# VH-VL binders against o60147, part 125

Target 1, 175 residues: o60147
Amino acid sequence: MLEKNKYLYIFRHIQTNQVLLSQGNVLKKTALFQLPYPLQKPVAPNGMRPAKLRKDHWVPLLKVEFPNESMFQSVFMQLLNYRKYRSVQPLTSDLLKLPIPVRRRKIMRQEVPNTIADLADILNKEKFPENSVRLQLSDKSDSEYADWPPSVQIDSEEIKLSRGFREKTTVDEAR
Short names: E, the ipSAE of ESMFold2; O, the ipSAE of OpenDDE; V2, 0.75 times the mean of E and O plus 0.25 times the DockQ between their complexes.

## First folded at step 6 (VH-VL)

Design j10 (framework fv_dargistotug; at its last look DockQ between E and O 0.05; V2 from the best seeds 0.00; counts 0 for: pae E 14.3 > 2, placed apart)
Fold by ESMFold2-Fast, scan of step 6:
Formats: structure tokens, sequence, C-alpha cells
Structure j10 (fold): chain C 175 residues (1-175), chain A 120 residues (1-120), chain B 106 residues (1-106)
């Protein structure tokens, strides 16, 4: 097991507000398969999952530091499952009356608040020690999407990443 | 070229243990999870579990309790399956197969399989 | 545990035939369904993932369709190399496989 593997990074798309989860500080192209809606207009009627990751279109949403790798893995897998289940949730009558493009845009905009709410829900059901989970948010106001358990310490420190979404080190900052 | 190469066939007595290896090449080992799939003679495919190659944490399917251990040696890009206290019903071909950590998009590369035969 | 039911379990066909294999899930799995081909003595080969996305290098005569609980694999014009056993797999929860469909020469 590696200590660096206790960090969860979450990214958001600058235009659509769609969310990607990452195990560690590097966002990989396979993360695009998490998306319920394609970023690009479908080439075929059935569409296809995106194959290319445009890193310039994604920004950090939040970073979570867990007390150990086992708890990180548990929370990460639960969060992924919440996202899968949301993709088949019944649509409200308000959403159903909207044209498909408007409906999709509205659903995509909810991914940030939904992901934050899901994270908080998972952390509330886990019995982590007080102040053992460190949550860093790119925008502090995003913490308002949920009620956090005593285990969570919200940090206002900026998430500092290199151009490749790798967290900045002393070496990177010296350059 | 992406390749998963498994160790050779094993013939074991009941109660013995076996360790199957799966050596990966042609990609970054820690970028994909490693799955283990069993196929008993004449039967279908059965997922045993996976190991997160980045964290080293294994996850076991419900049917694989206690006797099965997934492990790694990341320095040589190799995943291992150990089965202890072998029983006749463990006779099967064991496959390793690469997947993803996020949305399991299917297992795109498979090892050639390792036949484990448990007989008296 | 999500169960997958494949039908038929055995299919006899001739070269040039259109072959359709079905896979039914015990609960909604959205599009998290893959199809594999397994030839005797060989490891399975991924054909289709995300219900309808063709894996690189797989011939265009293979196609997948469906969502939710009902899925199909179609081979539009069966070739000699297509005689094999086909498996569906769900990846919505812990992966499970269907029972397989053996496609044999008529």
Amino acid sequence: as target 1 above (175 residues)
Amino acid sequence: QVQLVQSGSELKKPGASVKVSCKASGYTFTSYGMNWVRQAPGQGLEWMGWINTYTGEPTYAQGFTGRFVFSLDTSVSTAYLQISSLKAEDTAVYYCARGTYYILTGFDYWGQGTLVTVSS
Amino acid sequence: DIQLTQSPSFLSASVGDRVTITCRASQDISSYLAWYQQKPGKAPKLLIYDASTLESGVPSRFSGSGSGTEFTLTISSLQPEDFATYYCQQLWEYPTFGGGTKVEIK
C-alpha cells in the first residue's frame, strides 16, 4: 500500500459542470468513461464514450485526504457507485417536460452539488475519527451543498496543480 | 504491445497451496486494475475479484472467501493469485485480465490462462 | 448480485447467417454491459463494451444494442472464424457473466 494513495481528486468541466473522479493527482483519459453525457456532439445516433481528454477543459473541484488507504478506497468506490445509480434515477415531472437539450444541460449542472452531497453522505455514514478527513475546495462556497460530519476538516488552502494536473512539489515550484 | 503472461499449469494435491503469476508489459501497470476470472472445466466465466494496482487493495467476490489472496509486485509489473487449502472444486483455468478503476469498461486484455488441477 | 441470462445457450448456424444472442439482466444496469468471444482453449476476447461500443480491431459485422435490462449481440454475416462461445458481462456492480452461448457450425 502507498501513503500517496490516500488522496481523492475531483475535477469539474469548465463549461458543462460535469465531474470526474481521480485516484491520485493525475487525471487519466479512462476517467472520461464516468460521464453519463458526452462532451462532444455524438458522431452517431447512439453516440460513443469520449476517447480524448482535454485537460485544459477540466479544473480541480476538490481534494480529499483520508486517514488511510483502505478508507480512501471504500469512499472512492461508494462515490463511483452513487454516480452510476444517479444515471438511472427516475426523472421528475419538471425535468420530463423540458426539451432534451435543456434537460441534459440542467442535469449536468447538478453534478457538482450532487457529487459534493454524495461525498458528504458517504462520510456521514462512515465512522471516521474527528478531524481525520481533510477536505480542500477550490471554491469554499461549494461546501454549502452538504452538511459535513465531525470527521471532516474543511481547508481553505488552494489546490496547487502543475499544467498536467499533477500536484505541485518543491521541484515544480522551483522551476 | 500490451501482454499479460501467466505462469504454467499446476497439478496439486488437496490441502496444498498454489500461486499463479500474471506479468504485464506494454503499458503502465498502475494505470489499470487487475481482475481474476475462473473457468471450471466445461463451465462459464466467474469473476473472482480485482486488485487496485495503484493502491494494492484487493476486492473479492462473494464466492471467494478466505482461501484466495490477490497481491502485487509493482517493481516487476506482476499480479499474483494464491489459493490455500486447495479443494477438488478449485480445478479450473484461472485468468488475469486488465480493467479500469473507474467505470469497468470491459476487460480489454487477458492472460492466456493457468490450468490448476487438484487431484489425489 | 446481478444475474445475467443468455439465450439461446446453443445456436447452430451457417456461414453468411445473421446471428442474434440476447442477454437479460436481473436489474437495470444502464449500458454497463460487455460482450466477449471465447474460442476453445483460448482466453476470452473483448468485442463490445458500454453495450454498443465496438472494441478496436473487432470486425464491423459485430454489433451490440440495448440498455437497462435487455441486450443483444448481432453478427450480421457469420464467418468461419466466428464459431465460438459468446459471453455477456455486467459492470454495473461487481462483475458477473452470463452463462454463455455456443455458436456451432450447422
Scores: ipSAE 0.007, ipTM 0.480, lowest interface PAE 12.5, mean pLDDT 79
Fold by OpenDDE, look of step 7:
Structure j10 (fold): chain C 175 residues (1-175), chain A 120 residues (1-120), chain B 106 residues (1-106)
Amino acid sequence: as target 1 above (175 residues)
Amino acid sequence: QVQLVQSGSELKKPGASVKVSCKASGYTFTSYGMNWVRQAPGQGLEWMGWINTYTGEPTYAQGFTGRFVFSLDTSVSTAYLQISSLKAEDTAVYYCARGTYYILTGFDYWGQGTLVTVSS
Amino acid sequence: DIQLTQSPSFLSASVGDRVTITCRASQDISSYLAWYQQKPGKAPKLLIYDASTLESGVPSRFSGSGSGTEFTLTISSLQPEDFATYYCQQLWEYPTFGGGTKVEIK
């Protein structure tokens, strides 16, 4: 029997460096709800409607292959929690001195390194088997944002994708 | 071994409130989101929303805001659906279903359903 | 919201028949589509996710195909236990279900 998808895709916005999590290699529209700051002004009941998803504005940051779906689910949920936690933390005195738009931009610039660091931290705590988690980065230098546990094997090959989606390959379907 | 067990059938009058429970077992409760689905008698399935079991954040579908409240008791791996100011049109079977909204997979495990009947 | 239109709404078939159910989306949803089986008085059961991936424990006679706006569920050889109502579900936006297809005994 086929195992469920155990791949985590992380995308970054090419302009704002905001980050989205996805199991699929195609970003779904509701993924935008992950963002602490909307890309556009929300107009909806309860104050939130999904913004328009511009697929061409999102590029893959990294891809993670987990040993099984359960491990994927655990890490995915924790990543969402880490992001939420940061969004509600008190701002530093330095940030408070900045105008709100400038402050938001500065926070967004840290989204990529923070997400990578979060992932490494979560994986360090989980203590998965050695070399059981495969990490592929769009930019290899991004791996330097964190110390990775022995459970993580970093691929030498980089992800090559220009948009927030990738067509399924035979290899992906077989896994 | 994964199992979702819901509370029993409810009979309520219009204007009353009901709280349906969904107890999970056989897996890490906080690793999967919990969805709620409504099915009126003889009708199709309607997604009501979901709750992030890790963060506690609920998301409600259109038409299910205000009178509908999702909540958790993680200590007993239980999700709750509360409906206030019940109406006759709320008569339906309510299902809880495991699944994280941000992923591409469907709802792989379901509760047995809870019939809520609203009648004067 | 994304609307899913299933066809047909009702289908009469015999054991051993090849059964095909179609689900059309009002917009492109890529492969974010799932299929469910529901029997009377029971909760739905997941059959297919990601348009074509078979859920664990589901018989191989079930298959899903399609992408974008057109999707198909196929039962290669209908078995007695397959008489039920089938629903498609999209997960591209807020999840919505098709109207269902009831497969009845001919």
Scores: ipSAE 0.449, ipTM 0.821, lowest interface PAE 1.6, mean pLDDT 88
Fold by ESMFold2, look of step 7:
Parts: structure tokens; sequence; C-alpha cells
Structure j10 (fold): chain C 175 residues (1-175), chain A 120 residues (1-120), chain B 106 residues (1-106)
């Protein structure tokens, strides 16, 4: 009955460049569970999972519009699977020789390009209709992290909002 | 379509520097990582490292952290390998090779190679 | 560092022969292994990735198999253009190449 929004919203942390995926244009506290955390600490040090969601620390990275809920769910789940896959991979020897704070910052700096590449890889493998998926970026040069299939139309207008997304949609999750 | 074109061969003296270029075309340059691979005459392949073409951050393999520098000019879709204080043992063919940021699918496109010869 | 050991280092074969090349990893690398062909004076060419997935445009006489620590490249019927050196490469972490297997005409 009730129609859910068909948008994928992706946020970037202003300091750490960590990435959070969201089905709504406002982050929920539970989004933080997407980030790794040390089992023996109540807070994530140096850009790990923070104890609380600071909405002023998360800015729009990109938004994807899908024509229906099924396409959104498929892509969203696959993105989470890519992040899980990466989280269990062994660290390289180059990374292991770095001091822990430096190592963590280096890994986190890759989250933006990695997420964009993952999204494009998923969309290239899907057989979605031409121009059925609209992509809008905060920085259009970020589209250069990947080759996009014919199904993707990249919006010429950048997201200009600094704390949220331009389009306000009613989402039951926020109320 | 996808093409990596490297600069021409170089003849250098010990102690000099060289800068090898790798110009990409046929794809979005910042969508794929750029790897550098060395092959000494009659020898096998040796991965030197890679550079994230979006952030510009290089990663160097063991033994390549001192005199080897990876860099980019994204405005002309070009990656560079600079080798300073050249030694005779640096004589090799140097390849650029495209890979995904995760390096999971191998290097699908390679430059033609640049022979750097270092002799007195 | 993950070491890759190719066997044999050298083989001599005739056109039409079935050729097998083995790559053994010093630790479990799941399926993260690629195979390359290199002809003299040319850049390597990707043949197979993810242990068994054939790269686009590569003839079907090439196949790969294996997982974990042992991998095999097979050429079912050797052709004149297949005389080359073959390298395996692990992609589990910091990429490394095997020592190569040179396939020459008998």
Amino acid sequence: as target 1 above (175 residues)
Amino acid sequence: QVQLVQSGSELKKPGASVKVSCKASGYTFTSYGMNWVRQAPGQGLEWMGWINTYTGEPTYAQGFTGRFVFSLDTSVSTAYLQISSLKAEDTAVYYCARGTYYILTGFDYWGQGTLVTVSS
Amino acid sequence: DIQLTQSPSFLSASVGDRVTITCRASQDISSYLAWYQQKPGKAPKLLIYDASTLESGVPSRFSGSGSGTEFTLTISSLQPEDFATYYCQQLWEYPTFGGGTKVEIK
C-alpha cells in the first residue's frame, strides 16, 4: 500500500571520508552499524565506528534514483555485501607495517572511490533499462571513479546542500 | 578502444633520473587504478606498486619506496613513474597496467612497455 | 609476502598437444589468481582471472582451475601462436607473480 522512496543516499564523513549508505535522505543512528568497531572499546578510535551519529559530520556524496523498490533493494544489498567482503580481507604487508592510526586513515581514504566503483560494478552487471537510473553527485568528478552503463544517467546538476539532500521526501523511518 | 601508450625508450647514465609516462584513453582515467610492473632483461614480472588515480595516493611494493615515485596528471589522463639516482640494476622494461581499485580481476590492459637502459 | 611457484619452469611441446601448467601459492588465496601470456618483446596479456574466468576475446582452448593453494592453466590443443611464457599472479593481497613457464616448440 504505502509507497517507499526509491532512492539510495550515500553520505561521506567530513573528517574521515568514511561512507554510510541510507535508504532515506536523513541518516538514522542504526546506519553506524555499517562501520567496523573494536570489540573491546565503547567508541571507535580515529574514524572507526563513532559512539553517536553527528549529523553535522556527514555530508551528501551521491544520490541514486531507481524506478522501483526491487531495483533499489537489489543494489543496496549488493553494496552491503561488497563492504562486508572488503572488511574480511587480509591487510596488505604495506598496510601492516604502518602505525595503527596511519593505517586506519589510509584505509578510510579509500572508502569513497571504493563505494563508487562498487556501485558502478553492480549497475554494469544488472540488466536495467537505458536511462532508468539517475545518479546525482556532490562532486561530478567523482563519476570518474567508474565507467557507467547505459542504464545510468548522470545528472548535470551537483548536490549543493551541505548537511542533507536537496529533495525532501516523506519517509516513515524519520517520523 | 582502451589504450595505454607509454613514452619511448631511454638511455641514461648512472645517477641520472628518468620519467616514464603512461597516457590512458578509451575509458574514464580515474575509474581504475594504475599499476607499475618491472621486467629486467630475461627475467620475470615484478609488481612495483600502484597509484589510486582518483586520490593520487601511491602504494609501493617492498624495495620500491626510495627512488621510485608514482604521480598523475588527471587533466591529460596520464600516469608517471619517476626513477631517481638510476643504477645499472634499474635496466628493465617498465609497464603501466590498469586494474580495479581492489586488484581482484587482474590487470586487463597494459602499456607497450618502456625500456630504460642504464650504462656508463 | 605470498610466494607463487610455477611448474614446470620450461616445457617443450608440439602443436596439438594438451599443455598443463601448475601454480602453487604459499598460503590460501581462495580464487584470487590470474594467468597471463607474454610473447617476446610484448606486454603480458590477461588470459584468466578469478582462477577460472576467461577474459573476453581469449580462445576457449584456454582454461583455468583450482582454488586455495593449487591452480592449473590448461591449453587443450596447443596452437602455433601459444608458444609464449605464462605467468600466474595472486591478487589476494599485495600482488605477486609466479616465476613463469616458457612453452617452446618441440
Scores: ipSAE 0.005, ipTM 0.477, lowest interface PAE 14.3, mean pLDDT 81
ESMFold2 (binder alone), look of step 7: mean pLDDT 93; pTM 0.951

Design j11 (framework fv_dargistotug; at its last look DockQ between E and O 0.46; V2 from the best seeds 0.00; counts 0 for: pae E 9.3 > 2)
Fold by ESMFold2-Fast, scan of step 6:
Structure j11 (fold): chain C 175 residues (1-175), chain A 120 residues (1-120), chain B 106 residues (1-106)
Amino acid sequence: as target 1 above (175 residues)
Amino acid sequence: QVQLVQSGSELKKPGASVKVSCKASGYTFTSYGMNWVRQAPGQGLEWMGWINTYTGEPTYAQGFTGRFVFSLDTSVSTAYLQISSLKAEDTAVYYCARGTYYILTGFDYWGQGTLVTVSS
Amino acid sequence: DIQLTQSPSFLSASVGDRVTITCRASQDISSYLAWYQQKPGKAPKLLIYDASTLESGVPSRFSGSGSGTEFTLTISSLQPEDFATYYCQQLDEYPTFGGGTKVEIK
């Protein structure tokens, strides 16, 4: 019997580096619910979010395959909770001293390393069997944001990027 | 064995309030979202919204803001739908239904439904 | 919101018949469509998700097909227990249901 759902897909915005989680290969409009608005003074996400998702502006960051739906659901819900918790933490004094546009860019840029670190933290706390969780990344160097437990096998092949994505020029490029 | 058991039918006067319960068993309550679906007599299905059982955050469909409130009691694995200032057009069977947080696969388990009748 | 149009709204059929129900979306929803069966006085039951994947325990006479804006539910050999109302549901945006198709005995 094939499991109903055992894959986690994580996407990033090509310009802002904001991260969205998905249970399927394609992003849903409801994923926008994950984004704060505004970052400094969050309001109800569904009330202040765009009505439409620009799917061509999001590319795969990583894909995780779990042994079964139960493990997938546990990790997925924990990731959503980590993200929610991060969104309501007080800003540091260093960030508060920055102009709002600069502050937002710095916060958004950290979503990729933060999400990868959170995923690894959750997987380190769970007692999954050795090599039971398969991780495939678009950029293999992103795996270096965390230390992975023995339950995780990182695929040697990187995810091939979907249509609409262009090669990044530099880390200093405006996003 | 997954089960969703809802509270019994309600007969209310216009202007009253009603609170419908949906008790989950057989799975980890906080691992799945809870959806609410309305069906007026002789009519089709209408999605009202859902509540994230892990965070407690509700999301309402257009047309179900203001008088409708989704809530939880995680200690007893129960979701609630409260309707205030009841109107005759609120007469319907209300269903709770389990879905994944981002609802990719549809609703795999449903409560038996609660009939709410609003009449003078 | 994405609108779903089901056709027909009603059909009469005999045991053993092949029954086809169509669901049309107002915009491209890829494969994010589910089908439900509802019997009188009962809650809906999930039959098919992701347009063509049978839910566990659903008889193989049920099948789904389609992608984009046109979807079909087929019952290859109608049984007495299949007389019910069938609904499609899209999950590409906030969920919406089709108007339903009532299948009754001829």
Scores: ipSAE 0.006, ipTM 0.548, lowest interface PAE 10.6, mean pLDDT 80
Fold by ESMFold2, look of step 7:
Structure j11 (fold): chain C 175 residues (1-175), chain A 120 residues (1-120), chain B 106 residues (1-106)
Amino acid sequence: as target 1 above (175 residues)
Amino acid sequence: QVQLVQSGSELKKPGASVKVSCKASGYTFTSYGMNWVRQAPGQGLEWMGWINTYTGEPTYAQGFTGRFVFSLDTSVSTAYLQISSLKAEDTAVYYCARGTYYILTGFDYWGQGTLVTVSS
Amino acid sequence: DIQLTQSPSFLSASVGDRVTITCRASQDISSYLAWYQQKPGKAPKLLIYDASTLESGVPSRFSGSGSGTEFTLTISSLQPEDFATYYCQQLDEYPTFGGGTKVEIK
């Protein structure tokens, strides 16, 4: 019997470089609620929520396999909380000097490296057993954004770009 | 194992308030969201919203404005639903239900339900 | 809001019958649909999520299929304990439930 949701899927927006976390290999519309929606100028300067989910605009960034649901849920929650924490931090003076559209774009372009660094930081702190977590990237050079603990095995095979994470025969769909 | 235990039935008059509790056990409370679902007598299920158990941020469905408040006490792994200015149409069974963050896989564990009866 | 229309709203069946319940969504919800069973005086019980994945401990006589806008729950051989009301739930947006299908003894 297959255990419930032991994979973490991370997507990147092709235009803005914003990042979405997913428990499934296909994004749901509610994933957009992960993106901070600007309420007022000083509260949410760092991200924008698109009006609707365009699945062709979100491509695989990385996939993580955990041995059980508990590890997955802990890491997923912590990643969301890292992003929320960043969204409420004061802007630096260098950022405040920029025109607002330029500032927003610069902040959004940091989401990929920040998310990868956050994932590594969480995994380093968790002290998981050696080689217990398998990481696959769409671009292996992205692993260079962070130092990975011995618990992480970086897969030599890159994820195929375009058209989702779903691999044939991972679940039985014949019904 | 995983359990959600709700407070007992309530009989209230219009205009009063009620606070329903939902105590979780058998799992890490802050790793899963908590949903609230209403079922009026003889009617179907109606999602009222959910609360992020880590941040305490509630999200309310349309129609559950102002009078319905979700809250938490994470020190005792308990979620709360408060309904103020009770009306006769608030008579229903209220369920808490566990879900993943941002509602991915349905609601896998439910409380036993709390009947709130509002009568004059 | 995404509307879910269940059909039929009521059916009468005998033990051993094959039962099929449909759920139609007002828009494409991919595979983000769950099925629940509810007996009188009890909380709903999750049967199926992601359209076709059985929840742990659910008998294999239950199955789900569909994607997009049309989904079905099938009970291959109805048992005495299966007489209940069944609800579909979409999870693509803020959740909504179907109106329910009551399955009674014929």
Scores: ipSAE 0.007, ipTM 0.588, lowest interface PAE 9.3, mean pLDDT 82
Fold by OpenDDE, look of step 7:
Structure j11 (fold): chain C 175 residues (1-175), chain A 120 residues (1-120), chain B 106 residues (1-106)
Amino acid sequence: as target 1 above (175 residues)
Amino acid sequence: QVQLVQSGSELKKPGASVKVSCKASGYTFTSYGMNWVRQAPGQGLEWMGWINTYTGEPTYAQGFTGRFVFSLDTSVSTAYLQISSLKAEDTAVYYCARGTYYILTGFDYWGQGTLVTVSS
Amino acid sequence: DIQLTQSPSFLSASVGDRVTITCRASQDISSYLAWYQQKPGKAPKLLIYDASTLESGVPSRFSGSGSGTEFTLTISSLQPEDFATYYCQQLDEYPTFGGGTKVEIK
């Protein structure tokens, strides 16, 4: 039996540092629905027609290879749930005293470290086999945002940055 | 061993309601989204929307808002499609199909379909 | 919404024939395309995903190619069990299906 794609790509916006999750190395247009704050006005009507996705404004943050599709799906769903949960949490007093635009920017700045920390937390809870999950980062220093469980093997090689997508490599196709 | 089993055919009058069930087995129910697809007699496939089985959040395609409701009972790994105020044009086979919109893969497992006939 | 146009709508062929079905997207969808086979009274069956990846259990005579806006499903040697209707599906935006191609016995 052929294994289906078990790769998670996480992209960040080059200006706002917002984060998008992708199962493919090319972002879907509907990925914009993951964002708590729209990049552009107007907001997508009824959540059916997302704003125009400027793929060139997004760069890969990290790539995760899971043992199988089921594990990928579980982690992916949990990541979205963590994000949603965070977005509905009461704001701190410090944030509430700030103007709304400033507040939003401050929250968005934390999306990258929060997403990485969420991923580590989810993986810690899942208790996958040792070294069964491979993590590649565009910036190795980003791994410091979390304590990783033994199930995670961090690659020494950084992923190549490509805006909007990463072309399939022969190595990726062979996996 | 993955299997989606839908409820049986329905015959309804215009204005009535119907609730179709889709019971999943052989996999972790909350790990995959559940899609609904409509196929009118002799016509093609039409995506109605999907429900996030982990969060319970439904997403409806254009043309399937209002009268169509997706729901879950995770305790029995079952997804539901409810159609209210039935119309003759709602006559079709309705499929549930496993798959999360977030992934590159398509809908890999389908229910056997449920025929809903709306006739006066 | 992204429109998918399949051609031809109907195709008559014989066992052993090479069959080619085309799916054109109204905009660039990269490789987010799937192919399905549907027989009368049955649910669709996934054949190809990500434009060219063969689903597990699907015979090797089926293949998919293309990217961007033009995609092709090919059956290298048509078998008796391959007479059916085939659909393409895009997954770049909210899913939409092509109109279908019915492969009939000549």
Scores: ipSAE 0.323, ipTM 0.787, lowest interface PAE 2.4, mean pLDDT 88
ESMFold2 (binder alone), look of step 7: mean pLDDT 93; pTM 0.952

